VH-VL binders against q9gs21. Designs and how they scored, part 3

Target 1, 132 residues: q9gs21
Amino acid sequence: MSQDLVWSIIKKNNAFLKSSHGLTLSAEPGNLRNKNSLKYSGLARRTTIDVAAVNGKVVVSSKIVKKAAFPAQSKKTTTFSTVNTRKTARFVKTLATQYAPELRAAALGRLHRVQSALRSAKKAAARKAKKN

## First folded at step 4 (VH-VL)

Design D3_3 (framework fv_denrakibart)
Fold by ESMFold2-Fast, scan of step 4:
Structure D3_3 (fold): chain C 132 residues (1-132), chain A 118 residues (1-118), chain B 113 residues (1-113)
Amino acid sequence: as target 1 above (132 residues)
Amino acid sequence: EVQLVQSGAEVKKPGESLKISCKGSGYSFTEYWIGWVRQMPGKGLEWMGIIYPGDSDTRYSPSFQGQVTISADKSISTAYLQWSSLKASDTAMYYCARDDYGWAFDIWGQGTLVTVSS
Amino acid sequence: DIVMTQSPDSLAVSLGERATINCKSSQSVLYSSNNKNYLAWYQQKPGQPPKLLIYDASTRESGVPDRFSGSGSGTDFTLTISSLQAEDVAVYYCQQYYSTPLTFGQGTKVEIK
């Protein structure tokens, strides 16, 4: 079993995320302090979680804006690639619990569907190989 | 409620070391950047650097890199600015200020006056 | 580095009259992705730390009187005090937070005529 956890710097419009057939999940918490400043009103912090199948592996990526970068700097994101179901589920659960608890069930459901699709694809490829 | 409180004024001689502090209260200290700004007597504001106390990620202005050390102790909600060997040209008012990294400095400390003379 | 230049260096204005301070950046501080100008204005009174007045070029900070307004985009910005009060005597600084290192203008001293 292989697994890769990669901390990478990715621009806002990442081609990798666009190439996935995964669903993007987001959470937009409001300001927690009762500020009357426009600075806090309407400037919700966002967490985006994407789960996708890429090159036969499950890839989980997140974009957490609690530590926002300046516009001229690249945004940070975490990418986790693995075919190990248990490790991937633990990572998704931990990520959702820490940053977007309301998305946990949806993210885990998406992960299950992506993993099932990958298993089906591998079986189909094996059957094709047997014909040759 | 939200405030930054800095250590008191310092009078030093060239070659001496110094560490000044900036204590945050009334907010989540680890979720905001703390910047340091120098103001020389009769002059304007100069950004020195910034630290994210949650993981001690520090960024320096190129003109201050190697001249000072910025650090933080999140267990006591305090950021620090340190010199290993002071110069007379370090005589200035030093401010700490809170920044949500990409937002302006919204909360400022009262300042620490550092005087370096023979 | 982005260089911030203010004009004038000093300004004398009669009570109740309009004060205008200009700020120019050596490159654009407008972020195209969100159409936001990463430009702030600060007020510093003698013996006090700076106080945030305006951020994102035109948004007034909470508690700041409405006689203060910011305008401009890209490289040219203006801070306007529509009717100068005695308590507005101070040095005013513009600052960009588009790119590190963060940089301030040299300051504009506003005095009563």
Scores: ipSAE 0.014, ipTM 0.544, lowest interface PAE 7.8, mean pLDDT 77

Design D3_4 (framework fv_denrakibart)
Fold by ESMFold2-Fast, scan of step 4:
Structure D3_4 (fold): chain C 132 residues (1-132), chain A 117 residues (1-117), chain B 113 residues (1-113)
Amino acid sequence: as target 1 above (132 residues)
Amino acid sequence: EVQLVQSGAEVKKPGESLKISCKGSGYSFTEYWIGWVRQMPGKGLEWMGIIYPGDSDTRYSPSFQGQVTISADKSISTAYLQWSSLKASDTAMYYCARGDWGFFDYWGQGTLVTVSS
Amino acid sequence: DIVMTQSPDSLAVSLGERATINCKSSQSVLYSSNNKNYLAWYQQKPGQPPKLLIYDASTRESGVPDRFSGSGSGTDFTLTISSLQAEDVAVYYCQQYYSTPLTFGQGTKVEIK
């Protein structure tokens, strides 16, 4: 059994210090009404992408507020093994590109670190076992 | 300029079918909800349902589920409200309105539907 | 369903006087994740469609006069017209958009005294 390793990918980090702590894909709710400011964007959606290692598997979950309407919108969870790194990377890449292209590199970086940690844990366990 | 233009008044008999329209212009039609609101003569506002034209996600009030059909044709920026068989109790003003976060910022002029024998 | 109840059903106010309309929801419309109240106010004049005045409980829609203001949180909300003008004669509705079905209050008729 491996340690649970969790990372959340966010656009803004309240506790952003020495190393990236967590990242969440976020965009402001829609607001295109008669405002003399380009900082107000309409139809923005919020997506939270969480990447975690659970029982030797990579778990990717998302919460999508595509239509910027009612509370309690959709949530999706997809689980991949580390042996399918390309397939998992493609899923994360597509999700980030679709909803928050600016965080694509960060999301993929987090996925890579989670997968690397799982491989390291597996190798450590194997070496411990071989010590008989 | 954002506008919602509804089809004209209708006079129908009980049992007849009807489809009324709401055409949006001046904004990205697929990026906002379109809601339908009923107002019976001298009464208040009743939400009937709402559709997101971008993916056709449609939600109904329980009171109107199965009584009407809401649809949209994004190629012509038009939403629809349809009855298969009208009743006298359907006599009302029907408004379409653009939804942003579920509140309605622009409204159509209304379509008066009168159902009588 | 969330039931919206307005009070009073009608009120008569002299020109230049303050008008206040209350709206109560049967359960909270405050969304804890973003700290917003999912509550809007509309004005409807005879023969016209409703017009949005306020959304998110206190944000005034563009083009709406400063005399209109919204306040409150959770279950208790107020629409205030600080100095009633002749053109403000109308029926006013509150609406929650916290959950479906979307629901409106029964309306409050504002008349000149």
Scores: ipSAE 0.017, ipTM 0.540, lowest interface PAE 6.5, mean pLDDT 77

Design D3_5 (framework fv_denrakibart)
Fold by ESMFold2-Fast, scan of step 4:
Structure D3_5 (fold): chain C 132 residues (1-132), chain A 119 residues (1-119), chain B 113 residues (1-113)
Amino acid sequence: as target 1 above (132 residues)
Amino acid sequence: EVQLVQSGAEVKKPGESLKISCKGSGYSFTEYWIGWVRQMPGKGLEWMGIIYPGDSDTRYSPSFQGQVTISADKSISTAYLQWSSLKASDTAMYYCARDSDWGYAFDIWGQGTLVTVSS
Amino acid sequence: DIVMTQSPDSLAVSLGERATINCKSSQSVLYSSNNKNYLAWYQQKPGQPPKLLIYDASTRESGVPDRFSGSGSGTDFTLTISSLQAEDVAVYYCQQYYSTPLTFGQGTKVEIK
């Protein structure tokens, strides 16, 4: 549980990301855009959005790889750790709309499931505490 | 049809300035990087740099940094490669090429502009 | 800079025979996060610009004949032409796009004989 909104920007994968578990979504679907598909607005083709529940909090991680950013260059990973569902949903919407529109529905669906599970667990813990 | 069309061959003297062009058509010009590649006579390929026309973000190979200027005019879907003062060693075929959707593999190439620099 | 080294420098192959070209990078071009090799192969015929054949080490570009295939991972890559045709006479280049500056191999000339 947190009263504060915590943002972390991690330029490469590290121990924090290895501790994360949940749904990982990729915005690199294949060569379909080479012929007929519309491109995103000049930004990252290769984006991964991961949404997980860690220690009673929702953790959203995003790896953004600009089309011009090479694997050896710094990757920006944003970790957003909060129990505030409205702030987290807005962050996920912004990331998906800006970098991976095709992942928007899946990421929001995952977020809602994670948030629901955390709310249920919190209520269960509160009921158990009252019995003891 | 997606294509890149380059300006015609140039014959110049050392010390002269030059600006060659690469015009894109059949795709959203501002959403793809355009790279420049040099090929000296009888030699292999050398990457010079790349530009994103949407915001003019430009990146150079260290070997060409300060030797050339890469620019783009998105209003006419055209990228440029420019020298302020040519040298005989600049004699080469110059290609522009579009970055692919999946990375810096170049999927569409211009026909090339032959630049000859001689006294 | 990542140095790309091809072998052999030139190769003579009879029509219908298999041709293999090797490419080595001075450091890995495999990105562990997505398990992709940032390696491409190009074909250049005299008087023409290069043509993309293979990207991501093994994915064939649209319109490229299936006799062309790419394989390998990390630092060692191979381009194979399973049955050489007359129109395949060209210089072949590998290229890494793992890091800047982008670098090409020196080229392998494929000829009929």
Scores: ipSAE 0.013, ipTM 0.534, lowest interface PAE 8.0, mean pLDDT 77

Design D3_6 (framework fv_denrakibart)
Fold by ESMFold2-Fast, scan of step 4:
Structure D3_6 (fold): chain C 132 residues (1-132), chain A 119 residues (1-119), chain B 113 residues (1-113)
Amino acid sequence: as target 1 above (132 residues)
Amino acid sequence: EVQLVQSGAEVKKPGESLKISCKGSGYSFTEYWIGWVRQMPGKGLEWMGIIYPGDSDTRYSPSFQGQVTISADKSISTAYLQWSSLKASDTAMYYCARDLWSGFAFDIWGQGTLVTVSS
Amino acid sequence: DIVMTQSPDSLAVSLGERATINCKSSQSVLYSSNNKNYLAWYQQKPGQPPKLLIYDASTRESGVPDRFSGSGSGTDFTLTISSLQAEDVAVYYCQQYYSTPLTFGQGTKVEIK
């Protein structure tokens, strides 16, 4: 079927990793300007960056929406340990600069909060263990 | 306002190189495919290829692969169509067009760049 | 490649009368999984770029007058102008986007009698 070829061209195949919780940041450029409400109605046309804490690690994911008509949208996810804070920040900055510059400050702020919360939780757990 | 603005008309000799441009504005340039369509004088439309500016993924019509290069510079929201060595048979109107999001129909078109190649 | 064939090559219609343009594809452009026909219609006036009129065989693009309508499925498609106006004098093209390479019909010239 030639239709599979068309979908293969417009869809990027990416590795996926499930994120259990976090904050999703998004932007919807140009959606209202298109004057064809039916092809964009109820379908977010946006770049999403999510930063979450999963099992003591920082998980960063991004989604690029190329077309509203894609059967399935691809989501890229990368996992970082808390000890790699500078490397994680660089990765988030690169993603935002490349795909959603308007989200850069918010994504970095979220990353800082997630990293801070994980460090605090780790410290609290260590203190409780020592007091026993 | 969403629009595509193309570079001006070109008059060239066979064997010369050429690069024409298509600048997008009023929308997220990196989130739409840009196609190039040729129209020879008095003839119909021929699809040449498409590019996704966000990652420079480029696909060509078999008839044009190896004859032209399609590229994009997302920092200035501009797509390009380039020839290393022009032929008289390249004389045509060249349009750039933005994909519709419903599967490679084109909803926004540039005004066209007329390329004339003669000795 | 999918070959798109339009008929007639040229058509002369009186103002206010119905104009009908046909487009045939060498193979089906209907995608059964989503029941969409990957077929578009364009209008091109002299010295201007093409303008999208219809996509998905029958969906009218925003801003296109309702006298333009598309119909058909699979391999046989029709563009209808219910009441031709002077501004509708143009060449009309069908295009399939079911498979690469993307292909256009040869065009149908619509003029006033």
Scores: ipSAE 0.007, ipTM 0.530, lowest interface PAE 9.8, mean pLDDT 78

Design N3_2 (framework fv_nepuvibart)
Fold by ESMFold2-Fast, scan of step 4:
Structure N3_2 (fold): chain C 132 residues (1-132), chain A 118 residues (1-118), chain B 107 residues (1-107)
Amino acid sequence: as target 1 above (132 residues)
Amino acid sequence: QVQLVESGGGLVKPGGSLRLSCAASGFTFSDYWMSWIRQAPGKGLEWVSYISSSGDTIYYADSVKGRFTISRDNAKSSLYLQMNSLRAEDTAVYYCARDEWGFYFDYWGQGTLVTVSS
Amino acid sequence: DIQMTQSPSSLSASVGDRVTITCQASQSISNYLNWYQQKPGKAPKLLIYDASDLETGVPSRFSGSGSGTDFTFTISGLQPEDIATYYCQQWSSYPLTFGGGTKVEIK
């Protein structure tokens, strides 16, 4: 599967969850935890880490810029079940530590918000079904 | 059986230096982040520093920045804390702790006492 | 830095009592809070992570709750072996910070 296609799906599903719950996940001054993507600051080349909900699952996407005589970029997407939150947290932490350590806290915060929104979406869907 | 054993503590005068060591066993040391946490006599816990599994990422509490250096030797399963320009306020029991997923400390050493006094 | 304010600093209770300790963060930390137990002369031990999740092997009489800035730790049915100092700790951002601790003693 194409990482670009997955990224498009991630953005659409995240926006849908925000709309369904009335949640605001947009950036706030001084708080990176609500941003859809996080960037490695202080360098001309940047690494980004994004965490989003897609089809009831947590999707972690990364764009990694490698230092070399000829710069290379690698985009990767990994999908996690919501039942394995600790494994997902370890993956995000390892990824941030390896490529963008200044983003670790923000990335973990984003993960928690995505997991919470996903749980809330399931609860809201069940509640709406009962009221129909 | 996970074990962390600290050593290197002792009495030192203000402005002096000490090097603390932490010997790890019972787990794959190179897979884990490690932290130093200290506790002044009769006081609470204060996080001092962490180092990532490969040693690539390091962070210090403001109280020790520029004076302390954390390092590790994965081949020897050992963690170190080089403490320079010691102050009376650095007097504490220093704990080595394993950082599970970066959000909690699941195993701690017994601690080693550092006393900074004239 | 995120400041963690813990209350009370000490308490005395009887065996079988319900003991409650509070921890307040200077800013929202979601549920990114842990609780540790430290017995006299020993290293701390993890009891609760992510505000409410009980660590493996920890007795069910210990529980945690809260989110945002206000957190509670409870011992339901205090036992003699629970004599210890308890600490909260946030992991929302570096530097990691601990509460001042609550010393729990038996009457």
Scores: ipSAE 0.007, ipTM 0.535, lowest interface PAE 11.9, mean pLDDT 77

Design N3_4 (framework fv_nepuvibart)
Fold by ESMFold2-Fast, scan of step 4:
Structure N3_4 (fold): chain C 132 residues (1-132), chain A 117 residues (1-117), chain B 107 residues (1-107)
Amino acid sequence: as target 1 above (132 residues)
Amino acid sequence: QVQLVESGGGLVKPGGSLRLSCAASGFTFSDYWMSWIRQAPGKGLEWVSYISSSGDTIYYADSVKGRFTISRDNAKSSLYLQMNSLRAEDTAVYYCARGDWGFFDYWGQGTLVTVSS
Amino acid sequence: DIQMTQSPSSLSASVGDRVTITCQASQSISNYLNWYQQKPGKAPKLLIYDASDLETGVPSRFSGSGSGTDFTFTISGLQPEDIATYYCQQWSSYPLTFGGGTKVEIK
């Protein structure tokens, strides 16, 4: 034992480091005129919700832009394992309700696709590891 | 454990005002949307108002628009409902409820508001 | 506004029975429907969210199904502590609206 550094380097070269199946969802009230959806109100704002796969985990992030003339504020990021799909879905729902209710269905659909991609990648990696 | 405690209810004459308070504990109040939901004596539930975690997104039922104002103080973990121009039809138990994606997972005990002369 | 119609308005059943309550929306709400239990003199309690998801700590005898406009809430094996009024609630659009409630009583 005690070849940790060398083994870690080799391991990183053979691992799935991340998935680029991320998608940016932007909530602009003018783009989503839907009578049957929870609508964003209050001061005019632009909200972005991102759901992406990073290093085998689901990463959910959001940012609020006060208006076009202002730069984006700090991005808030929360990371989830693929094991707790309900917890991740609940978080995405809460986030969308808080910042972009009109994008809730799209955000959940995105989350489902990201979770499915990560499960497929994990299964493929497991098969590769067991395949001699 | 999550706890919501309402206060401020009472008897008021038509045209009067009341301010309801809801004290939250056992969770990070600033992470949740909050709602007021009411129930007239012997009747069903009626949603009144919803406020975002930051307080900058607010929705009202048409029956209370222009008369009621929902607000929150995240530093004090408190939710408020300022009720003006009260009508007999506003008589109800008012519940404070924690929102999480359109469902209300925790509710307070309620506070009774009676509007009569 | 989306109108939520519950049926029946009241029912009486025996311990161990399967109890079914129906909720109909005046327009499609996808699966954006929740079910609450309210015991006399108490605040409502969330039982089911998003039409079919059971809230943590809620007994498995409670279940929900449906999508679009027609929804069903079921108690499989009614218990004495289940005496309550049950409400459905949609969150597809503002204003949020509740059904009229169904009062469940034990024979």
Scores: ipSAE 0.006, ipTM 0.535, lowest interface PAE 13.5, mean pLDDT 76

